# VH-VL binders against GTPase-activating protein and VPS9 domain-containing protein 1 (GAPVD1): the designs that were tried, part 3

Target 1, 239 residues: GTPase-activating protein and VPS9 domain-containing protein 1 (GAPVD1), of Bos taurus (Bovine) (a5d794r147to385)
Amino acid sequence: SYLLQVLRYLIEFELKESDNPRRLLRRGTCAFSILFKLFSEGLFSAKLFLTATLHEPIMQLLVEDEDHLETDPNKLIERFSPAQQEKLFGEKGSDRFRQKVQEMVDSNEAKLVALVNKFIGYLKQNTYCFPHSLRWIVSQMYKTLSCVDRLEVGEVRAMCTDLLLACFICPAVVNPEQYGIISDAPINEVARFNLMQVGRLLQQLAMTGSEEGDPRTKSSLGKFDKSCVAAFLDVVIGG
Below, E stands for the ipSAE of ESMFold2; O stands for the ipSAE of OpenDDE; V2 stands for 0.75 times the mean of E and O plus 0.25 times the DockQ between their complexes.

## First folded at step 1 (VH-VL)

Design o3 (framework fv_ontamalimab; at its last look DockQ between E and O 0.60; V2 from the best seeds 0.00; counts 0 for: pae E 6.6 > 2)
Fold by OpenDDE, look of step 2:
Order: sequence, then structure tokens, then C-alpha cells
Structure o3 (fold): chain C 239 residues (1-239), chain A 121 residues (1-121), chain B 112 residues (1-112)
Amino acid sequence: as target 1 above (239 residues)
Amino acid sequence: QVQLVQSGAEVKKPGASVKVSCKASGYTFTSYGINWVRQAPGQGLEWMGWISAYNGNTNYAQKVQGRVTMTADTSTSTAYMDLRSLRSDDTAVYYCAREGSSWYDYGMDVWGQGTTVTVSS
Amino acid sequence: DIVMTQTPLSLSVTPGQPASISCKSSQSLLHSDGKTYLYWYLQKPGQPPQLLIYEVSNRFSGVPDRFSGSGSGTDFTLKISRVEAEDVGIYYCMQSIQLPYTFGQGTKVEIK
């Protein structure tokens, strides 16, 4: 494939030559990232993989009549009317109020963790049908960047995982309609919000060990198996 | 069919207490809250308070604060309103009304038939 | 407390003619979530109140289409396009954005 050749070229001459390839990839606007995303969106095998992997956990999320799984206390409070706040949390400014808010945050975090683990489970289960072309290009990326002295192997792994999540999996999680994963069920505002939360956490898991990311979600990340994302990459590259 | 059925009429003396029941059916009791609203003869509607059937949280109107206790029995899907230290101006029809939580909140969408409480010497 | 003010307090209408009731709140009933916490209830003679409109303009299940609600912020209106005999009763607006919940004084609608 000519596209694969171009992607490989970009690994050699854009990513490898970059002073900070991690930052470059995180921005998502470099030629490699853009082309990778476009390439993946055009692959039928990728569509099959995403549908097989994400349909069930997304459907479960939709069927579960959940509220906004907000984990920011301040944002959580703001989602309720003054009357609702008082009913749910008690007197504003009181210890009880803070405690009740925290309980809801903790509950939401637990639910999100459970959801994300489901997604991860399905990812692992279906990795055997991961698109070969994408597998190849990620392998090339790993091999090429691993030879760069200034980059640590762990950092290279993180970059590869981040690419897969940010440019391939998470977009489909957040907008499954666009990818044809969900077509028969409307996604309301609550569900959309929760899908975004799932996407965000999945992305953050790819960046474990990094100082980058939303500090507000660090507590949630501690609830995951730190090896879960690494295992996914290993299967993708080693498969 | 979703419905709320309240207990029968009560006649009380000043200083006494009254406990009105509200039995819910046709829906998941713990997914909603119960409001209590009263109406004095020939007067408008007055909100008294609210209870969550999910977690038991309550909020009372200031006018009845200290004299009212709302409870919910999830095993029987029944809400109770206990009003103490009754006085003549507590004479009213008392209604229970269902209200949703943060989601599926359409206001007080289901009402009981009302319970007449008369306070007289 | 949020004060709800209805006008008029009484209304006599010929069957088939339209009716309009105004409700004003002392504070905005619009919340940051985008919802406006204004409700309309009808209490028919000898009956408990029943929900007509929720969140300003949404008809509750079973409510005829001759009923409509409109408004924003602090000014709200309930309209009946063609009043019928079964529409007789007292109409109440209510806010639930802030505790305590408060009702308007009620508007008595009668048939001429």
C-alpha cells in the first residue's frame, strides 16, 4: 500500500527527527497523526474490529439509565438546581454537603472504572482481529523509535498506545454513530457525556507513568490495572 | 397503573399528632421522591417537604420545620408524613405527590387523592 | 422564597373561546442546565391537582393539545385555545428551582 509507505516515511522523517515526538503526537495535528487517522477510517477491517469491540460495551452504557458520571465535584454540583442540591447534599457549605458530594463523586468514579474495564476487556478479547495494516504500522513505529537513543522504551510504548487510543479507538467510543457502531439507538446527552468520560479515561490510561494528563483523574487511574494498556499494545505488536 | 393511595380522614385536637400514609404502586418506589403538599379550606397549595425514597434524604418547609417528620418504607412502598403539635391552622387536605430524581423529573406528576385533617377543640 | 404571581385570579370564559393565564416569578427559573423549572397544575373541583405542563411548555401525558405553555425567565403563560367544560377548575403555576417550592395563588376558571 502506498499509504503505508507514506506512513512509514513519516515515522522516519517526521517522528524520529522530532525533538519531542511525544508532544508532536499529543497535539494530533502532525502529518503522521492526520494520515493515520484518515487511513484507519478508510479501512473496512478497522470498521469490523471497532464494531465487534465497541458495540456491546456502548450498548450497555446506553441501556444503563445512568446520570452524568461527573467526577469533578464543582461541575457535579452545578448540574443540579439549587433545590436539588439542597435535597441531595444538604446545606451549602456544611460538612454534610461536602461529604455527600464526595460520595456521589466516588460512586461516579466507581461506575466509570467499571465501564472502562468492560471496554478494555472487549479490546483484549478482540485483539486477534486487529487490522493487520494498523498492526504493521504501529510495529514499524515502535521499532523505529526504539532505536532512538534519546527515547526510553517505555516512552515509545506509551506513544504507540497513545496513538492507538487517541487516533483510532477513542474517536469511535465518543462518536460511535460516525463509525457505524451504533445506528439503531439514539445517544442522548447523558450517554454522550459518559462516552466522552470513558474515552478520556482510556486515553489517560495510555499515558500512565507520564506527568501529562488531567490531574483530576489521577485518583481514578489508580483503580486500574496498570498493565492493562501495556498488555493491549503487546498483543497488537506481538500478534 | 401508577398511583398513590393515601390514608383516610383524620380528626385531631390541638396539640395532638397525625400520621398520614401514602402507598405507592405501579412504579419503582425507590427511583422517585415524595412531596407533601397541603391545602387549607378555600386556599391555595402549600409545599410542606420532600423525601427521597432512595436514600431517605428529607427537606422540610420552614413553616413546619421541627413539627414534621417524613419517612419512607421501601419494603411496603409507603411514605409517611407525621405532623406534631397540631393547631387549628393545620386544618387542610394533605396530598402526597411523586417527583422524579435528577433525571426523569417531570415535577409532581402523580398525586394521591388527598387526606383531610381537621384540627378542632 | 420565590414569589409566584398569577393573573388574573379568576376567569369566566365562554365555551369554545380561548383563555390565557399569566404567571410571574420574582426570580429567574432558568437553570444552568438549560431547564426552566416552571410547572402548571389543574385542580378540578373535588379532585387533587394534576400536572398539565412541565418545564414551561411540555404537555404532560394525556393532556390535550388545546393546552400550551410558553415563556422564559420570569414570565410565563398558560393558554387554552378552546375552553371546554372539563377545563373548569383552579390552575396553579409552580417553581421548583429553589426550595421551598412555591405556587401561584391560583386562577379559577369558570364557564359562562
Scores: ipSAE 0.353, ipTM 0.762, lowest interface PAE 1.1, mean pLDDT 91
Fold by ESMFold2, look of step 2:
Structure o3 (fold): chain C 239 residues (1-239), chain A 121 residues (1-121), chain B 112 residues (1-112)
Amino acid sequence: as target 1 above (239 residues)
Amino acid sequence: QVQLVQSGAEVKKPGASVKVSCKASGYTFTSYGINWVRQAPGQGLEWMGWISAYNGNTNYAQKVQGRVTMTADTSTSTAYMDLRSLRSDDTAVYYCAREGSSWYDYGMDVWGQGTTVTVSS
Amino acid sequence: DIVMTQTPLSLSVTPGQPASISCKSSQSLLHSDGKTYLYWYLQKPGQPPQLLIYEVSNRFSGVPDRFSGSGSGTDFTLKISRVEAEDVGIYYCMQSIQLPYTFGQGTKVEIK
């Protein structure tokens, strides 16, 4: 289509010509990122793929009786009333208080990892249903940027992962009603918070471990099923 | 269907102990705490304490501190209140009531049917 | 401990007429999270207490809209716009901002 040719042009003349194309892509403000998002949002086969992949894990999240999966200890404490803090953690300022807060942070991390691995599993199961036109443009990006001497293959693969997760998958995870994935159930505040946590961690799976400002997320990166993400990418690039 | 079902009425002598059970069903037991509230004949409601089904933490009212032990068995979804060294002024109906330990806290939203404990010589 | 004081302690109401119950706390029930931890319960004859109103003014699930709560800080009110036979019982206010949780003395509502 005409839009695919414009996207191909932007790979050549925006991304390839950039001093730091991965950073440009990650910011999500370049013309390629904006147009890719708009193209994928208007593509019926993309909606089918996103629904087939995301509907069930999102529905499971909506049904589960989990609270906010907060991993920042200060934000976690502030979400409880004074009586609840005393009941859950004990005397404020004590070693026991700090230990109990950390135990709840660790428990929330474990639950969040399990939830994200569920999403990754559904991505794995639907890898071969990925839209042909999106596969084509990602393959073109991989081929074109692999010819750039200053970019190693590992970085180009990471850029493809950034695009797929940040510009295609993650927006649908965070706002599934906007993408038509969920239309018959409301998404309450807790569910949206947890979906945003899933989206955040999915985006961070594309990183090479240079995660700033969140040691909780960084410590969790080894616990995700990264082989499923790599396999998904191999199918997409190989088209 | 969320419910709390308590053990039956008990008659005890002063100095004895009583253990009241509260079996939960219809919800995730570990997502809520259990409060114990008593009501002496013709009197108002008195909070006795609380236990977290999540981590086993307890808080007891000062009046019963040292005489009460609250426990939770996650394998049977049952909370227990053990009140020792019973006195005649412990004669009351004892209620268990669940309370969310989550951000969505409606207070004590589901109560058991009550367990009458009578302490007489 | 936070003392909760209800007035009146007893109320006889002609069926279909309004009723109003006052509850005062010895300290503010407003927490820095913006929530006010004041609750209303009804204990019908021979039954355990049941939740009517949470956080001052929010009706719990299944509670008829003739019940309404209002107030702020230390002064709170429960109103029944038209008292029905099923509304008889003892009404309690309760605070959960700090331990120990404390209840008002109760207000017995009877039909004349």
Scores: ipSAE 0.014, ipTM 0.547, lowest interface PAE 6.6, mean pLDDT 85
Fold by ESMFold2-Fast, scan of step 1:
Order: sequence, then C-alpha cells, then structure tokens
Structure o3 (fold): chain C 239 residues (1-239), chain A 121 residues (1-121), chain B 112 residues (1-112)
Amino acid sequence: as target 1 above (239 residues)
Amino acid sequence: QVQLVQSGAEVKKPGASVKVSCKASGYTFTSYGINWVRQAPGQGLEWMGWISAYNGNTNYAQKVQGRVTMTADTSTSTAYMDLRSLRSDDTAVYYCAREGSSWYDYGMDVWGQGTTVTVSS
Amino acid sequence: DIVMTQTPLSLSVTPGQPASISCKSSQSLLHSDGKTYLYWYLQKPGQPPQLLIYEVSNRFSGVPDRFSGSGSGTDFTLKISRVEAEDVGIYYCMQSIQLPYTFGQGTKVEIK
C-alpha cells in the first residue's frame, strides 16, 4: 500500500541516516514512529492479532482480585497512611519495618514476573496470526539497518523488538479499551497500574543490552522468559 | 461473590473464652486485612483490632489488649478472633470486616453477618 | 484517639425529602498522600454495616446516586437527596487515618 512504501522510505532515509536510530525509534516522535502507529491502528489484521493475544490475559487480570504491584519501596510506603503503615509494617524506622516492606516488594515482584511471563506466553501462542504487513515492515527494518556498519546485529534485533513491543503491543496492553480489545469491562485503578507495569517491563525486555540500562533492572529482567521474545522476533523476520 | 461468613452465636459464662471464625470467599484472602468490630446491645460500633492476612501482623485496641488474639489461616481463608477472660460488658455482636492490605483501601467494604456473644451467669 | 462527633443523633424524614448528617473529627483526616480518610456506613435493622462513601465523597459500588458525601479537614457531611423507605437505619462516620479506628455515635434515620 502507499503507507507501507512510505514506511520503508522512512527506514531508509530517516532511521538509517540517523546518528542514533534506536534512540529515534524509542522516543516515538520521529516520522517513522508516528506513521507506523497510525498505520497499525488502522489495520484490521493488527486488531485481530492484538485481540487474540491480549483479550484473555487482560480479562483474566480484570476478573482476578490482584494486588497493586508496586516494586519501588519508597513509592510503596508513601501510598499508605500512618495507620496503614503501622498495621502493615510496624513501627516506622525499625528493622522489622524495613523487613516487612521488603517482603511486600519481593511478593509483588514475584507476582509481576508471573504476570509478565503469562503475557509473553499468550504472545508465543498467537505468533501464527501476526499481520503480514507488519511482518514486512519489521523485515525491511532488519534488512536495511543490518547494512549499517556501526550497528551490531544485537542492536538491530533490539530495534525490531522495540518496534513490535514499545510501538505496537505495549500501547494496547496499557489502553486495551482504546484499541477495541475489551468492551463493556471497567478498568479500575489497580488494574490500570498493573497493565502499565506489564507494558513497562515488556518495553524494558525490548531494551535489554542497552548501555542506558539500570544494573538493578537488568538483574531483575533475568527472571523473565526472554527466549519467548527472541523466538517471536525470529518468527516475524522469518528465521 | 465476595463474602465473609462467621461462626454461630455463643453463650459463655464470665471468665470463659470465645473463638469467633470469619471465612472469606470470592477474593484473594492475602490481599486484604480483617478488622474486628463489636456492637453492644443498643450501642454504637467499637473497633477491636485488625490482622493482615498477608503477613499476620496484628494491631489491637487498648481496651482488649492482653485478652485478644487474632489469627489468620491462609490455607482455609479464615480469620479468627479469640477473646479471653470474658466479662458481662463483652456481650455484643462481633463483626469481621475486610479492608485493603495493599492498594484496595475502601475502608471496611465487606462485612460478615455478625456473631452474637452473650456473657451471662 | 481521634473523636468523631455526629449531628443530629436522630432524624425523622418524610419519604422523598432530603436528609443531611454532619460529622466532625477532633483533628484533620487529610494525609500528606492527598487522601482524606473519612468513610460513611449505613446499618439497616438486623444487618451488618454497609459501606456507602469512602474518602469523603466517593460512592461505593452499588450505592444509589441519591447519596453524596462532602467536606474537608475536620468537617464532613452526608446528604441523601430523596430519602426512601430502604434508607432507614443508623448512619456512622469513621476515620482510618490513625489507630485506633473510631466511629461517630451514629445518626438514626426513621421514616415518618
């Protein structure tokens, strides 16, 4: 289509010619990123794929009585009143307080890891119905950027994964009602926060190997099934 | 359906102890705490204490401190309140009520049907 | 302990007329997290209390639009725009900013 040819042109003349094409892609404000989002959002087969992949795990998340999966200890603490802090953690400033906060963080982290791996599993199950036009775009990006001497194979693969997750799948995870994945199902604040956590971590998995990565974050990412994300990309680019 | 179901009415003599149960269903038990609130005949509501089903932490009202023990059994999704050295002024309807232990903090949003405890000689 | 004071203690209302209940706390219920830890409960005859309003003004699920809560700091109001027969019972305000949790004395609402 006309839009597919324009997207290929932008890979060649915007991304390839950039000093840092991955940074351009991740920021999401370049012409390629904007046009890609508009194209994918108007693509019927993309909506079918997203619905097949995300409807079940999102509905399960909405139906299940889940915890608010905050993993930052300071943010976790500041969400509670003094009475709630005393009930949950004990006396502020005590060793027990610090221990109980860490126990809740560890519990939330384990639950979040299980949840993200569930979404990755559904992605794996539904790769067979991934849209051909999006597969073509990702393949063109892989082919064109692989010819750039300054870009390592791992960075090119990471950019293709960024396109699939950060630019296509994660927006639908965070805002499934906007993407028509769910209807007539309310999303409360806890569910929205947890969907944002899933989106954030899926996006971080796409950025593995980045120099910008937090060492603590890189360590925690070892708990996720990254092989499924790599396998998904391999299916999309044809090998 | 989210619900709390309490054990049946108890009649006790002064000096005895009573153990009231509160069985939870329809939600993740460990994501919420359980409050115990009592109401003497014709009187208002009085908070007794709270237990976290997540970590077992308890906080008791001073009036019953030393006489009450609250526990939670995660394998059966059941909370318990054990009140010892019963006096006539402990005669009341005892309610368990769910409260968010993490982000689900609507106050006490789901209540048990109540357990009448009568202390008489 | 935080003391919760309700006025009036008793209210007799003709069906369809409005009702208003005041609740005053001995200290502010506003926390530095931006939340105000004030709740309204209704206890119907022979039933356990049920949550009507949480965090001053938010209706709990299933609570009719005729119920509304307002206020800030130490002064709070529960309003019923059109009292119905099913609204008969005792209304309690509660604070959960500080242990122990404390309730108002209760306001009995009766239909004439």
Scores: ipSAE 0.233, ipTM 0.677, lowest interface PAE 5.1, mean pLDDT 86
ESMFold2 (binder alone), look of step 2: mean pLDDT 93; pTM 0.953

Design o4 (framework fv_ontamalimab)
Fold by ESMFold2-Fast, scan of step 1:
Structure o4 (fold): chain C 239 residues (1-239), chain A 122 residues (1-122), chain B 112 residues (1-112)
Amino acid sequence: as target 1 above (239 residues)
Amino acid sequence: QVQLVQSGAEVKKPGASVKVSCKASGYTFTSYGINWVRQAPGQGLEWMGWISAYNGNTNYAQKVQGRVTMTADTSTSTAYMDLRSLRSDDTAVYYCARDLDYYESSGYMDVWGQGTTVTVSS
Amino acid sequence: DIVMTQTPLSLSVTPGQPASISCKSSQSLLHSDGKTYLYWYLQKPGQPPQLLIYEVSNRFSGVPDRFSGSGSGTDFTLKISRVEAEDVGIYYCMQSIQLPYTFGQGTKVEIK
């Protein structure tokens, strides 16, 4: 494809030349990111892969998960009226109030970790049908950026993971109806919020995997199946 | 033309809450974060927190944790900061400022709003 | 929290003379990605802060060549080669390597 040639060009002349190609990729507004999105959305094998990977876990979420999985304490509190807050958490400003709010946050985080690990599990199951064109693009990114002395190997691997999750899979998780992954199931406000939470956590996994010990990654929530993500990336860049 | 336009000045009593808006234009709202920074009269700059317009993720400064909520409405390209249980030492000019990082609070501010004066007095 | 310390806190400069502002951080601002998360802002009277220098030494769009940033680790300097009337205001350094983002106390620059 002509687009594959342009994508290779942009890896070499936009991402490689950037002082922080990882940040540029994360923003999703650079020429490479825009063209990659356009290319992947028009690719039949990409739609096939996304449907095989995401249809089942999304349908399970829509049918089985009824809780609003908010993990920010302040936003969680705001969902309830003052009377409901008193009933659920106790007197505002008390130690008990803070403890009860944290318990609900912890419960929601555990549920989100389980959901994210479920999505990662389906990703592993469907690695065999990952699109050859996208595998080529990821391998080109790995090859080109691995030649840059200022970039650690872990950072290059993290960028390849970002491309797979943040730039390809996560948009489809958040907007499955737009990607044709689901057709007959309505997405209500709670379900949409939960899909956004899954997308956020998948993207966080992609962003923080190579920054072990960094203060920003230490504040990450939950425990993810990092070994599955690493294995998936190895298969993609190795083919 | 990238710009952030904030809501007007507010005068509140101690214990009240205030909600400041920050309307973005001239760029893709979901591709950036929004920082909230305040400045008490005659004092320096104090970071309040950050929100991703992309994923809704937030990080708050410890001093205001439990009293602040930041939200972003992608349909109107507007960010909000809601500060509760106001004290006299919350009197400040509150700025919103665009963060180059849209995923987590690790960027820097390039474009700032004009500021919203919040006065807390009895 | 990372503490940012600026010196001097105030300086008066004759037009056309150079000015130099120091910023010291309580911890290294160098990240594993190779970048140093140090920024300089100028707040002119009655205006919001504006970005001058990002990542130690890079001038933001529209910032005159007379401004330059330098430094590494925990020691940083902002220099103005020839101060002009429009440069009056309060200068702040900022770090974003660790939450919360923290600012120096500010350096007031005024014309004699």
Scores: ipSAE 0.000, ipTM 0.428, lowest interface PAE 13.6, mean pLDDT 82

Design o5 (framework fv_ontamalimab)
Fold by ESMFold2-Fast, scan of step 1:
Structure o5 (fold): chain C 239 residues (1-239), chain A 121 residues (1-121), chain B 112 residues (1-112)
Amino acid sequence: as target 1 above (239 residues)
Amino acid sequence: QVQLVQSGAEVKKPGASVKVSCKASGYTFTSYGINWVRQAPGQGLEWMGWISAYNGNTNYAQKVQGRVTMTADTSTSTAYMDLRSLRSDDTAVYYCARGYRSGWYYGMDVWGQGTTVTVSS
Amino acid sequence: DIVMTQTPLSLSVTPGQPASISCKSSQSLLHSDGKTYLYWYLQKPGQPPQLLIYEVSNRFSGVPDRFSGSGSGTDFTLKISRVEAEDVGIYYCMQSIQLPYTFGQGTKVEIK
């Protein structure tokens, strides 16, 4: 394919020559990112992989998960009327109120961790059918950027993970109906929010290969099965 | 005047580790990468990996991945290759060779004299 | 991995006569930058390899003009117009377009 050769050219002459190739990739507006999105969306084997990986966990989420998995205490409180807040958490401003809100946040976080790990498990299970063309592109990115003196090996691995998760898998998690993963099931507002939470956390896992973010964010990500994401990347690049 | 000088011959038992050094002189060490290439007795050349002296980035051949560590000390202009869990088939002459920062332009242009590593029980 | 195949594996040459070594790669070595990342090395007995030719046809510093490289894509040739006694050794082709870097099996050149 001509597009594969163009993508390799863009890795060499756009990403490699950038002052910050990871930021450029994550921003999603560079020529490489645009063409990668077009190529992957038109690739039949990519649709097969995404369907095999995401159909089951998304359908389970749509059937089983009724709770709105908000983990920000202030946003969680805002979802309830003052009367509902009084019933659930007690008197506003009390120690009991803060304790009950934190209990709900902790419960939602535990459910969200289990949900994200479920998606990671399906990803690992379906690694064997990952598209050859996309495997080639990721391998070319790894090989080309590993030869750049200013990039640490962890940053190159993180960029390859960004390409796999932020640029390919996560868009399909958030909008499965638009990617043809599901076609006959309605997605209500709670389910959409939960899919967005899964996508957000999968994207954050892509950042753990470098020293990005504050220590608190990095610590909370320790609850997820990071080894499966690393193993997935190793299989894709041929390790 | 550009030169790479390697450490002396080593004899090791199976399961041991060996650390080979490669001291650079006559050029700006941090502007080039160092490749490691080995040659078993009577056999051809086999690439093992490279390290950038600029930032310490490494890339290892899959067959030694997990057993090898390459490092570079910019204060002494010396590169190192540490190979663990030695087997009899690791018996070879180990060469370091300068790559044009990452080996892109000239491949490997300056080579060390070689370090003979013998693994026997 | 890119496989590099050399022919012949050995040559016995009368001094002053020409020699030719072929190198074939399993994939094109032409990069999108227009360069072909193919190299020739000579390993003299008891010595480390030394660079003879870089990027198909460019002689490295100090290499005599009797050495020449040619080729494109996947087929490459190293020629020695008049073999001298000092040219004895094993010749290797190498590619650096893709990791891992790979060498041909080597061609042994001996004087008759």
Scores: ipSAE 0.000, ipTM 0.378, lowest interface PAE 24.1, mean pLDDT 82

